# Designs tried in a protein design chat: VH-VL binders against q8ixk2r445to577. Part 4

Target 1, 133 residues: q8ixk2r445to577
Amino acid sequence: FFGMLQNKGLTDYCFDYNPPDENQIVGHQVILYLCHGMGQNQFFEYTSQKEIRYNTHQPEGCIAVEAGMDTLIMHLCEETAPENQKFILQEDGSLFHEQSKKCVQAARKESSDSFVPLLRDCTNSDHQKWFFK

## First folded at step 3 (VH-VL)

Design D6
Fold by OpenDDE, second read of step 4:
Structure D6 (fold): chain C 133 residues (1-133), chain A 120 residues (1-120), chain B 112 residues (1-112)
Amino acid sequence: as target 1 above (133 residues)
Amino acid sequence: QVQLVQSGAEVKKPGASVKVSCKASGYTFTDYFMHWVRQAPGQGLEWMGYINPDTGYTKYHQNFKDRVTMTRDTSISTAYMELSRLRSDDTAVYYCARVGRYTFKAFDIWGQGTTVTVSS
Amino acid sequence: DIVMSQSPSSLSASVGDRVTITCKSSQSLLYTSNQKDYLAWYQQKPGKSPKLLIYWASTRESGVPDRFSGSGSGTDFTLTISSLQPEDFATYYCQQYFSYPTFGQGTKLEIK
């Protein structure tokens, strides 16, 4: 699966990654932004290794969750996907992070009008459901 | 065996366009990004850009953004590089080279190169 | 762009000699998460395509003789040929793939 990864509950919002420096594509937080279909900053791939890849750069980036964090941070992909980069896109649309045992939820960023995907306890909320468009 | 086979030598006039092909065999075409690198006579290697054969996404070096177009035909595992508005300093050997999306093994396989000569 | 600088640009040596080529990058090529340096070495002979020798700074590509070795980390890297053979006279390039690819200017190894 590849394309824009759109949230069901937060209508018209997609995964978005646009690092400030193309030579330093890792270490920044993945955010949510209106699905616009322009450029490739909203283009992701769900791989057979259960990675969510940002495949518009070389080397490719993979979304990871760092220890003790609930945010999604871009890391470099590895030949063998590390545990903190493994997600399960389930049939019901939920995006499950294997290591933390939590689900990815669209949420408002603290003290901001922006939105970000955050790890939360898994619920049946549409804000935790995602699909590729 | 794994190999990249490129199209034959080209001779072009200034202002013309050239399209080089690179046919992949022996591996899954979409599992590797296809890069293009050129080398002017007696000079070093210059990266031009790459294409993701799976999605068609391209990234070009800024020196070529307005003149280069990279495409692919997945049905025949072939990548293409077209360079337009040719000038004499575009005379070079053009290489395609693969980079694993999953192996991260740099440029492990290269095409044999395509000589492009631009002269009036 | 990450700038790669090789030294020397050219050198002459004899069969059996120990040869060392240095490559420096303008930025660190070490990724702290996996502790790998995104640096490769290539060999190119006249009229031929470049051939991958070393990747991840120190891992030899399959089929590459043991006399070739890569070392270094961060911004300083070295390619060593322990005992030069007649077929080793060629041009060598370092290349980073920590970001969009860039190459060193090359080192031409000639017979003395």
Scores: ipSAE 0.255, ipTM 0.802, lowest interface PAE 2.3, mean pLDDT 93

Design E4
Fold by OpenDDE, look of step 13:
Structure E4 (fold): chain C 133 residues (1-133), chain A 119 residues (1-119), chain B 111 residues (1-111)
Amino acid sequence: as target 1 above (133 residues)
Amino acid sequence: QVQLVQSGAEVKKPGASVKVSCKASGYTFTSYWMNWVRQAPGQGLEWIGVIHPYDSETWLDQKFKDRVTITVDKSTSTAYMELSSLRSEDTAVYYCARHWSGYKEFDYWGQGTLVTVSS
Amino acid sequence: EIVLTQSPATLSLSPGERATLSCRASQSVSYSGYSYMNWFQQKPGQPPKLLIHAASNRATGVPSRFSGSGSGTDFTLTISSLEPEDFAVYFCQQSYEFPYTFGGGTKVEIK
């Protein structure tokens, strides 16, 4: 699967990665932004290694969850996907992070009008449902 | 193991410039931010700035924006901090320290470089 | 900038006693339940040594007698039972936003 990763509950919002410097694609947080499909910032790929890959840049980035965190951070992809980069996009649309045993939920960024994907306990909320568009 | 080895002590006159180096080893240099922190004698710690070696993205404390230049040489895994227009108040031990993106904890530090500014 | 205020400036205690160090931030350094607060130990002639990260996680090799707690603006470093080697200066530091800032430090000295 590839394309825009859109949230069901937070209508018209997609995974978005826009680092301050497009030439440095690691170490920043993945956010949610209105789906526009016009740029590389919203293009992601779900791979056979269970990665959410940001492959519009070289070197390629993979979304990771760092220890003790609930945010999605861009790391470099590895030849073998590390445990903190493994996600399961389930049939019901839930995006499950294997290591933390939590689901990715669309949420409002603290003290902001922006939105971010966060790890939360898995529920049946549409804010935890995702699909590629 | 991770090591940050800094250049030796410097003695400078007011108005001069100093360039301190920090050679990193034992880890992927371009995967961690490199900070510069200083400590005047008997005083606390003061953050100067940070650079990401991958593309040299740099953030500086406003206090140092017009006098400090932070750079890296990826080929030698070395970070540099240059401070110009030196004054006596710049006398301090200067440290490099890395941090990762998540907690941004300064987990490894250089041994420090004493910079003495005196007439 | 976020100002970190440490108290007390000096703490005089004996080996075996409990040490409680405070660090107060001028604004919250927490986001979504995670606090970007770190604690360092520094001894004369040495660089700071990371003790606690993310407010409550001990760094590698740090003895269990060291613990961190707090969120938002108020943080505490606790040494449950002071060892002779624990007498040093302790700094808090926030990595919540630029510029990163340090507290003024607490000197833990032997009574």
Scores: ipSAE 0.000, ipTM 0.611, lowest interface PAE 10.9, mean pLDDT 92

Design E5
Fold by OpenDDE, look of step 13:
Structure E5 (fold): chain C 133 residues (1-133), chain A 120 residues (1-120), chain B 111 residues (1-111)
Amino acid sequence: as target 1 above (133 residues)
Amino acid sequence: QVQLVQSGAEVKKPGASVKVSCKASGYTFTSYWMNWVRQAPGQGLEWIGVIHPYDSETWLDQKFKDRVTITVDKSTSTAYMELSSLRSEDTAVYYCARQPYRLGSAFDIWGQGTLVTVSS
Amino acid sequence: EIVLTQSPATLSLSPGERATLSCRASQSVSYSGYSYMNWFQQKPGQPPKLLIHAASNRATGVPSRFSGSGSGTDFTLTISSLEPEDFAVYFCQQSYEFPYTFGGGTKVEIK
């Protein structure tokens, strides 16, 4: 699967990654932004290694969850996907993080008008449902 | 209040089995890994294994792969560690310990421990 | 398995003194800027208590006199000024890979 990764509950919002430096794409948080499909900031790929890959830049980035964190951070992809980069996109649309056993949920960023994907306990909420568009 | 409450002390003969329980409360049981660790008298800590209550994914130290069974009961928020073919060297305090994430996070909540004594 | 070696085995100090505890891993336990080393304090008859996670982060409620540092294979737990309640056994533990392993412990005792 590839394209815009859109949330069902938070209508018209997609995974978005826009690092301040295009030559240094790792270490920043993945956010949610209105789906527009421009600038390659919203193009992601779900791979057979269970990665969510940001492959519009070289080297390629893969979404990771850092130790003890609930945010999605861009790391470099590796030949073998590390544990903290493995996700399962379920048939029901839930995005399950294998290491934490939690689901990715669209949420409002604290003290901001922006939105971010966060790890939360898995529920049936549409805010935890995702699809590629 | 987050806490883990373990079953009481056990006295067993060599060759017997023991099953220790760990009841979780104060948090979502199926959202945290549950580790088992033991400590022989006056000795260090030894990791036994871990289970995630969500799907019962389990990892064991190879030392215990043939003798230890770790299970959970989601309905009672209880984790279990069963050790069979007991020997004197198994005499130890056994702990359950909560862990938020596999391969990364620390054991942040511990049970009070269960003394298992193996003696002929 | 990753072997953790703690030193010294016993550290005899007086209240108010600085304690420096070492933990050496047989291989690196660091990845992507994080070190998966944890420190625990254990007092007699009690379970271990988490002090430091990810090498340098104090757990909730842990006094500022406790600090952790290090990366790769070498890690240090420092108690800047020992309080009477700090005399206990301290264990390092790696959560980098299975099987999880603990150091042998350092006993901080009163001189």
Scores: ipSAE 0.014, ipTM 0.651, lowest interface PAE 8.1, mean pLDDT 92

Design K1
Fold by OpenDDE, look of step 13:
Structure K1 (fold): chain C 133 residues (1-133), chain A 120 residues (1-120), chain B 107 residues (1-107)
Amino acid sequence: as target 1 above (133 residues)
Amino acid sequence: EVTLKESGPALVKPTQTLTLTCTFSGFSLSTYGMGVGWIRQPPGKALEWLANIYWDDEKYYNPSLKNRLTISKDTSKNQVVLTMTNMDPVDTATYYCAHRFGYKSPFDYWGQGTMVTVSS
Amino acid sequence: DIQMTQSPSSLSASVGDRVTITCLASQGISYYLAWYQQKPGKAPKLLIYAASTLQSGVPSRFSGSGSGTDYTLTISSLQPEDFATYYCQQHYSTPWTFGGGTKVEIK
C-alpha cells in the first residue's frame, strides 16, 4: 500500500512529514495535515516488513517510536526493520504498533489547531482507522 | 504486576447456572483500553474463547454460546463475573480469565484457572 | 468464524533441535497471530503476538514469522523446559479462535 495515509475519524487529514532540511530527514515528528497530495510530504508506503516508509527521499525514512514516547518520529530505514518500526495495518484500518502494544490515533495537539498521530490503547474508534488514498 | 484469579463452584449439576468470578490486580477496568476475557479448556482439549468485557462496558460473546453467557464487571472491586446457563457435562473444563490491553490484543496475563465439573 | 489449523498435532524432538510449528488461518488475519506455551496443569503463557513480537521475558530462541494466512513458530535450539503444548490464536477479529495445539515431546 502507498499514497496518502488518511484518517477516517479526523476527516480530510493525512500523515504529513516536512523536514526542515530535505537532506536530513530524520529526527522530526510526523504530523497530521489536511490531505493535499502536493509534493513529497504526504507520500508513504506500507511494506512487507511492516514498515511505514517515507520513500520519496534517499536514504529512505521509516516511522519509529522511541522508548517511552507516544509520538511517531522519522528514523532511517534499515535492511532488517527494527522492532520499534514495525506496524500492523489491519483491514479495518487500525494501525497497531507491535512493540508498544498500542494503536495510532489521530489527536489534537494541546492549545493548537494542529493534529498529530499518537499511540493510544487500541479501540474501535474511527480516529484509530487509517486508509491509503 | 498483573494477576488474575478465578473463583466459583468446582461442581455444577446439569441444567444449573455456573457463576464464575475473576478477581484481578495490577490494572483497572477504568483505564482506557483495558479488558478481561474468559477462556475454557476441556481436559486434554484445545482452548475456547467465551467472552470479553472492556473498560467502557463493551461486551463480546462467542456466538456459539452467546445465548447462555453473560459477562459483567465491578470496577470498584476489580472483578469480572461470568454466568453460563443450562450447564451440561460437555461444559466440563478448566475456566480461565485473562487480561487484555486493547480490542486487538492477545491474552497477555492469565489466571491459574478453575476446574468446573458438570455432573449429576 | 476464522478457523485456525495447527500442524503437526505432535512431534518428538531432542534438546538442541530446531523445532517449527505451523498455523494456518482460514482467512487473512493481517499479522494478528499469537503463540502460547502450556505445560500440564498450568495456564497458557503468551510467547509471541502480532506474528513476530516477542513477549517480555520470553527467551530469544523463540521466534515467529508469517503473513496472510500462514504463520510459524520456531524454537531455534530446544531446551529441556520447552517440552510443552503450543497453541496459536488469531487476535484479528471476534470470535477469537485457537489452533488445535502442538505437543512437543522428548524423543
Scores: ipSAE 0.015, ipTM 0.652, lowest interface PAE 7.5, mean pLDDT 92

Design K4
Fold by ESMFold2-Fast, scan of step 3:
Formats: C-alpha cells, structure tokens, sequence
Structure K4 (fold): chain C 133 residues (1-133), chain A 120 residues (1-120), chain B 107 residues (1-107)
C-alpha cells in the first residue's frame, strides 16, 4: 500500500511529516494535517516488513516509537526493520504497534490547535482506525 | 447553511466591560470538531484574533489580551459569548464571530460583524 | 508569537492581470495557512485553507502555494470583483496571527 494514511474518525486528516530542515529528516514528531493531496509530506508507503516509510527525502525515513514514549517520530530505515518501527495495519483499520501492545490514535496535540498520532490503549474508536487513500 | 450573527452594545465607556453574543445556526457546538472564534478589526487596520472555543469546551485566548477575555458557550441556545474587561479607546473595532470546522482549520464562515466604539 | 509579513502592502492592477501576493512567516507553519478576501464594509471571506485547498464556491482563478515559511496567493486574470484587501493567517501556533493585508486597487 502507498498513499495518504487517513483517519476514519477525523475524516479530513492524514499522516503528515514536514521537517523544518530537509537535510535532517529524523528526530521530529509525525503530525496529522488536513489531507491536501500535494503528495510529498503526506505520501507514505506501508511495506511487507510492517513499516510506514517516508520516501520524499533520502535516506528513507521510517516511523518509530521510542521506548516509554507515546509519540511517533521519524527514524532512519534499516535493512531489517527493528521492532519499534513495526506497525500492524489490521483488517478493522486499527494500526497496532506490536512492541508496545498499543494502537495509534488521532489525538489533539497539547498546547496546540492540531492533531497528532499517539499510542493509546486499543479501543474500537474510529479515531484509532486508518486507511490508505 | 451556516450563519452567525454578532450582537452587543455599539458604544462602551472607557473602563467598562464589553459583552458580545454570537448566535448561530446550521451547526451545533455539541458536534465533534466544531468551534467558534472571535476576531476584531480596528477601522482601517488588520485583523486580530481574540479567542476560540471548541465543542469540548477547550478555550484559546490571544495572550496579549488573555487577562481581559472570557469566552463561553451555551450549546442549547447556539450561542457563544465573549467578555472583555477594562475597555479602552484603542479597543474600538468591528468584532466578528466565525465558524471553525476542526482544530487546525481556518475560519470558514463569518458573521457580518458588530461595530463597538469606546469613547466617553 | 509567529509574525506574518505580507508583501506588497498595496498594488495597482488592471482587469486581466496576474496578481501575486506573498506571505512570510517568522517560523515554519507546515501548511497551516489560510487566505481571506475582504471588501470594504464586509466581513472577510475564506478563499484558501491548508495553503492550497480552495474553499467551496471560490473561483478557480485563485490559487495558493508554498511551504515552510513562504506562501503565495495568485489571482490569474484579475476580475472587477477581485479588487479587495487580502489577508493571510497562520493556524500553526496560538496566537493565530494575520498578515497586515494587501490592498489590490484598480489601476
């Protein structure tokens, strides 16, 4: 699968990555933003290794969750996907992070008028359901 | 069809408190993602955002005016109220309320505005 | 606070002209930018949100582009009803700030 990774509950919002420095693509938080169809910042690939890849810049970025954290951040992709970079897109649309046993949920970012994907206990909420468009 | 209308006094004396009401139709502030904001514009000058309130009662204020501003909603009446204390002639402006669909979106539908003059 | 600088502050144009207005943010705003049109005595009208998405009912001669700190509103083939003041606004971080406005006047 590839394309815009869109939320079922927040129907106009997509995974978005827009690092302030194009020469340093890693270390920043993945956000949710209005699906604008301009590609690049919202174009992701879901791989057979269960990675969510960001291919707009080189080297390729892979979404990861650091131990003890609930935010999704951009890391460099590796030849063999590490466990913190593996997300299982389930048949019901849930995006399950196996290492933490939690699901990705669209949530409001603290102190900001914006949404971000965060790890939360798995529920059957539409805010935890995702699909590629 | 979303519509909003501002109401309140046209003339306020310095040091008094201004209370403005935004009455709207075509949406509910009980609906997930809905918000209403207040923006003002002094005669011949640029727009200035004042405050915003969302369906979940989360409130945002312009920090330069935060100690003077209170925003509240009455979901059953389809109203949002803005209160601004200690009015000064510099606060003379047209005050607008506007609809906001979701956090992160722009103000898509605006009321006609109500002119508030602050003078003795 | 994020400062929004619009240029030019005013311009004179003729019907049929291509008009460009620029909005510069003091820091990156990740496409959280809107453009509004305001005619004398009227409330602002939303033209574009998310930097490039046209609001329903807005003519296709209006377009937005940009990324990071630099954004542009373009009006291809200016029409008589387009003479107005245009404002940009960022929604990335509170306070949500507007540019100073660009007045598009008849030449």
Amino acid sequence: as target 1 above (133 residues)
Amino acid sequence: EVTLKESGPALVKPTQTLTLTCTFSGFSLSTYGMGVGWIRQPPGKALEWLANIYWDDEKYYNPSLKNRLTISKDTSKNQVVLTMTNMDPVDTATYYCAHKLYPGRAFDIWGQGTMVTVSS
Amino acid sequence: DIQMTQSPSSLSASVGDRVTITCLASQGISYYLAWYQQKPGKAPKLLIYAASTLQSGVPSRFSGSGSGTDYTLTISSLQPEDFATYYCQQHYSTPWTFGGGTKVEIK
Scores: ipSAE 0.197, ipTM 0.737, lowest interface PAE 3.5, mean pLDDT 89
Fold by OpenDDE, second read of step 4:
Structure K4 (fold): chain C 133 residues (1-133), chain A 120 residues (1-120), chain B 107 residues (1-107)
Amino acid sequence: as target 1 above (133 residues)
Amino acid sequence: EVTLKESGPALVKPTQTLTLTCTFSGFSLSTYGMGVGWIRQPPGKALEWLANIYWDDEKYYNPSLKNRLTISKDTSKNQVVLTMTNMDPVDTATYYCAHKLYPGRAFDIWGQGTMVTVSS
Amino acid sequence: DIQMTQSPSSLSASVGDRVTITCLASQGISYYLAWYQQKPGKAPKLLIYAASTLQSGVPSRFSGSGSGTDYTLTISSLQPEDFATYYCQQHYSTPWTFGGGTKVEIK
């Protein structure tokens, strides 16, 4: 699967990654923003290694969850996907992080006029449902 | 159909507090993703964003005016209130309230605006 | 804060003309740019958001384009009702900021 990763509950919002420096694409947080399809910052790929790749630049970036965090951060992809970069996109649309055993949910960023994907306890909320478009 | 209407005094004296009310219909601030913002425009000048409030009572202010602004909502009345303290002639402007969907979106529906003149 | 610079501040055009207005952001805003139309004594009307998405009910002669810091509003064939002032606004980060405006006048 590849393309824009769109949330079901938060209508018209997609995964978005916009690093300050295009030559240094790791270390920043993945956010949600309006699906516009005009740039590369909303293009992602779900791989057979259960990675969510941001592959618009080389080297390729993969979404990771750092220890003790509930945010999604861009890391470099590795030959063998590390445990903190493994996600399961389930048939019902839920996106499950294997290591934390939590689901990715579209949520309001605290004290910010923005949305972000955050790890939360798995529910049947449409805000935890995702699809590629 | 979404509609908004601003109400308040047309004339305010310097140092006084301005209180404006936005009464709206066609949506509810109890609905997820709903927001209302205030924008002002001095005569012949550009637009300036003032503050936003959302369904979950999250509030955002223009940092340049934050210490003077307070925004609140009454969901049962479909009203949003903006207060601005220590008014000055430089604050003379048309004040608009506007609807928006979710944080990060633009203002899609505007009230007609209310002119506020600050003068002694 | 992100500064928005519009150009030109004013222009004269005739019905049927192609009109282009530009907006320059002081930093990259990743397509998070809106355009408004305002007529004298009236409230602004949303035309475009997210750089190129037309608001419902807006005529197709309006279009938006651009990336990074540079964005453009285009009116393919100017109509009599299009004479107005146009504003850009970034909705990338708080505080939201507007351009200085572009007045489109009758030649």
Scores: ipSAE 0.173, ipTM 0.760, lowest interface PAE 3.4, mean pLDDT 92

Design L2
Fold by OpenDDE, look of step 13:
Structure L2 (fold): chain C 133 residues (1-133), chain A 120 residues (1-120), chain B 107 residues (1-107)
Amino acid sequence: as target 1 above (133 residues)
Amino acid sequence: EVTLKESGPALVKPTQTLTLTCTFSGFSLSTRGMGVGWIRQPPGKALEWLANIYYNDDKYYNPSLKNRLTISKDTSKNQVVLTMTNMDPVDTATYYCARIYDHLGYFDYWGQGTMVTVSS
Amino acid sequence: DIQMTQSPSSLSASVGDRVTITCLASQDIRNYLAWYQQKPGKAPKLLIYAASRLQSGVPSRFSGSGSGTDYTLTISSLQPEDFATYYCQQYHSFPYTFGGGTKVEIK
């Protein structure tokens, strides 16, 4: 699966990543932004290694969850996907992070008008449903 | 409440190095997504971005000034320091530090700015 | 580098007027654009981010629109406190760049 990763509950919002430096793509948080499909910012791939890959840049980035965090941060992809980069996109649209045993949920950033994907306890909320478009 | 304040010399001689310190409160550079940037503005002119530093110690510089700029942070002191070498009268400007929000690059809180005059 | 061309450089308006300021990017900046207001002797103040998101505490008379390379700041009804210089800024990629500014003066 590849393309825009769109949230079901938070209509018209997609995974978005815009690193400040295109030559230094890691270390920043993946956010949610209105789906526009322009450029590289909203193009992701779900791979056979269970990665969510930001593959419009070289080297490629993979979404990771760092220890103790609930945010999605871009790391470099590795030959063998590390545990913190493994996600299961289930048939029901839930995006499950294997290591944390939590689901990716579209959420409003605290004290902000921005939205971000956050790890939360898995529910049946449409805000935890995702699909590639 | 988020606040930032610039400090440093008001007057610098040509060829000397400018050192500016940004002291902030209300947030921490240990918090993911946070950063501090420096922006300057010559009298009566537009804003010019100088450098950014982020919570993860990533640093970015304006290429036009890259070789002259060094940015660093002391998270424990809530300070960011900018040094600029080989100052020239053309570098006369108000220098601002500002908070970077949302892991991006817009500046939501600014210091009051400090005027730096380069003159012999 | 991404160039931000801001227009007009200055304009005269009256209280109650609708004011429009344009910012043109040299390339698609994908709505990674901010607008600032600066009054004389003061630091810039963030008005809008993400092209159209109003910063908290900013009056609703301010709005941002646009996409791609073309962006607009609109003040629906100019108030006395709105006379200032406005700047756009792209944060799509480094180096971050500002527009040349638009000074909104009293007619």
Scores: ipSAE 0.016, ipTM 0.682, lowest interface PAE 6.3, mean pLDDT 92

Design M2
Fold by OpenDDE, second read of step 4:
Structure M2 (fold): chain C 133 residues (1-133), chain A 120 residues (1-120), chain B 107 residues (1-107)
Amino acid sequence: as target 1 above (133 residues)
Amino acid sequence: EVTLKESGPALVKPTQTLTLTCTFSGFSLSNYRMGVGWIRQPPGKALEWLANIFSNDEKYYNPSLKNRLTISKDTSKNQVVLTMTNMDPVDTATYYCARTWKYGHSFDYWGQGTMVTVSS
Amino acid sequence: DIQMTQSPSSLSASVGDRVTITCLASQSISDYLAWYQQKPGKAPKLLIYAASSLQSGVPSRFSGSGSGTDYTLTISSLQPEDFATYYCQQSYDWPLTFGGGTKVEIK
C-alpha cells in the first residue's frame, strides 16, 4: 500500500512530513495536514516489513516510536525493521504499533489548531482508522 | 556557501522573449530535495511567484503566466533558465532566482536580482 | 488561487517596540506559511518557515504563530536593522502566493 495515508474520523487529513533540513530528513515529528498531494510530503508506503516508509531517496526514512513517547518520529530505515518501526495496518483501518500495543490516533496538538498522529489505547474510533488514497 | 546569481538582458522590447539564467553554487540539483524558483517584483510592488523546477525535472508555473513561461535546468552547469515570451511593459520588474527545498516550497537563498525593463 | 492578505500595509514603530504583522489566507493553509524580510534594493530574506520555525541565523526576537487561515509575525523588540518590508507566503498549494507586504518604518 502506498500514497496518502488519510484519517477516516478527521476528514481530509493525511500523514505529512516536511523536514526543513535538506541534509537531515530524520528526527522530526510526523504531523497531519489537509490532504493535498503537493510534492511528496504526503507520500508514504506500508512495506512487507510492516514499516511506514516516507517517500525518500537514499537514505530512506521510516516512522518510529521512541521509548516513552507517543509521537511518531522519522528514523532511518534499517535492513531489518526494528521493533519500534513495526506497525500493523488492519483490515478495519486501525493502525497498530506492535511494540507499544497502542493504536495511531489523529489528535489535536497541545495548545494549537494543528493535528498529529499519536499513540493511544486502541478503540473503535474513526480517528484511529486510516486508509491509503 | 549557497549562492545564486541572475543573468540576462536589462532591456527587452515589447513582444520579444526574455531569457534569464540562474547560476548557483553551494548545492546541486542532483540532490532530490533541491529546487530553484523564479520570483519577480515590479518597482514598489509585491513579490510574484513565476515558476519552480526540481531535481527530478518537476515543473510548476504561475497559471496567470503559464502559456508564456518555460523553465529548464542544466544540472551539470548548475544553471536554471527561465524564458518568458511576448514581453510587455507591465512585465518590467526585478527578477529573482531562489533556492527551494522539498517539501517546504519556501525560498531560503536568493540571488541579488536582475532588473528587466520592457520598453520600445 | 489562495489569496494572502497582510495587515497592516504599513506601520511606524520605535526601537524596542513590539511589532505584530498579520497574514490572512483565503482558505486554510495549515502551517505552510513563510515570512520574509526585504530591505530596499535587496533580495528577500527568509525569516520563518512552516509558520513558526525560525530560519538558521535569524535572531530569536522574530517569531511566527498561527494556524488555519490566520498567522502572525512578531518582533519582540524592534532593532534598528529591522526596519524593512515583510512578506508572508503560502506554500500549501500551487500557485505559490505572497502577501501584499507590510512596511515597518521609523516613527
Scores: ipSAE 0.006, ipTM 0.640, lowest interface PAE 9.7, mean pLDDT 92

Design M8
Fold by OpenDDE, look of step 5:
Structure M8 (fold): chain C 133 residues (1-133), chain A 122 residues (1-122), chain B 107 residues (1-107)
Amino acid sequence: as target 1 above (133 residues)
Amino acid sequence: EVTLKESGPALVKPTQTLTLTCTFSGFSLSNYRMGVGWIRQPPGKALEWLANIFSNDEKYYNPSLKNRLTISKDTSKNQVVLTMTNMDPVDTATYYCARGYWTHRPLTFDYWGQGTMVTVSS
Amino acid sequence: DIQMTQSPSSLSASVGDRVTITCLASQSISDYLAWYQQKPGKAPKLLIYAASSLQSGVPSRFSGSGSGTDYTLTISSLQPEDFATYYCQQSYDWPLTFGGGTKVEIK
């Protein structure tokens, strides 16, 4: 699966990554923004290694969850996907993070009008359902 | 590769109707929320948005010019047409067509045509 | 309509300089802001969208920031090819509106 990773509950919002330096793409938080299909900032791939890859530049970035965090941060992809980069995009649209045993939920950023994907306890909320568009 | 190109008359007389055609490639107006807009720029002046049309045939016009503007599309030909009635010398400008995606809010234009200069003069 | 006010209208700078251009919206536009570069006789080129998202292919020396009504385009180190006119555009509401432009000239 590839393309825009769109949320069902938060209608028309997609995964978005905007690194400040195209030559240094890691270490920043993945956010949500209105799905626009422009550029590379909203292009992601779900791989057979259960990675969510950001394939805009080489080396490729993979979404990871750092210890103790609930945010999605871009790391470099590795030959063997580390545990903190493994997600399961389930049939029902839920995006499950294996290591944390939590689901990715579209949420409002605290004290902001912006939205971000956050790890939360898994529910049946459409805000935890995602699909590639 | 996404490309857009404007075509139409370079000279229009006052009170006449301007018809511009945008021919594009690299995308289709059948795509989800795809849109094409027209923007003009008088010589030495700022950009002014004119109209937009989207894949679902939604249309938006600059209110200041709405009564004079008509935008339409031919998806099969990858063309968008803008007509502007009652042209005046003040409408002399370079006219651009540009691509954008529509979301909950109006769009940003990521690809532009080279523009076509339209002079309104007797 | 949402008015977009750019400042300055023009500036002179040298290669290597840090350049900052400001765009002020008459109301909050919630990061629905784009920046374009236009060179003489050429069509505008999209640089930044969504206030801070760099368009594909645009050099990283370009960056956008801001929120609410105030937004900034920054060129960290001006290059010869960066001398041009820059426009902001709000995409928050119809009608779409552009700033008056900022001409970046060589000092």
Scores: ipSAE 0.011, ipTM 0.634, lowest interface PAE 9.3, mean pLDDT 91

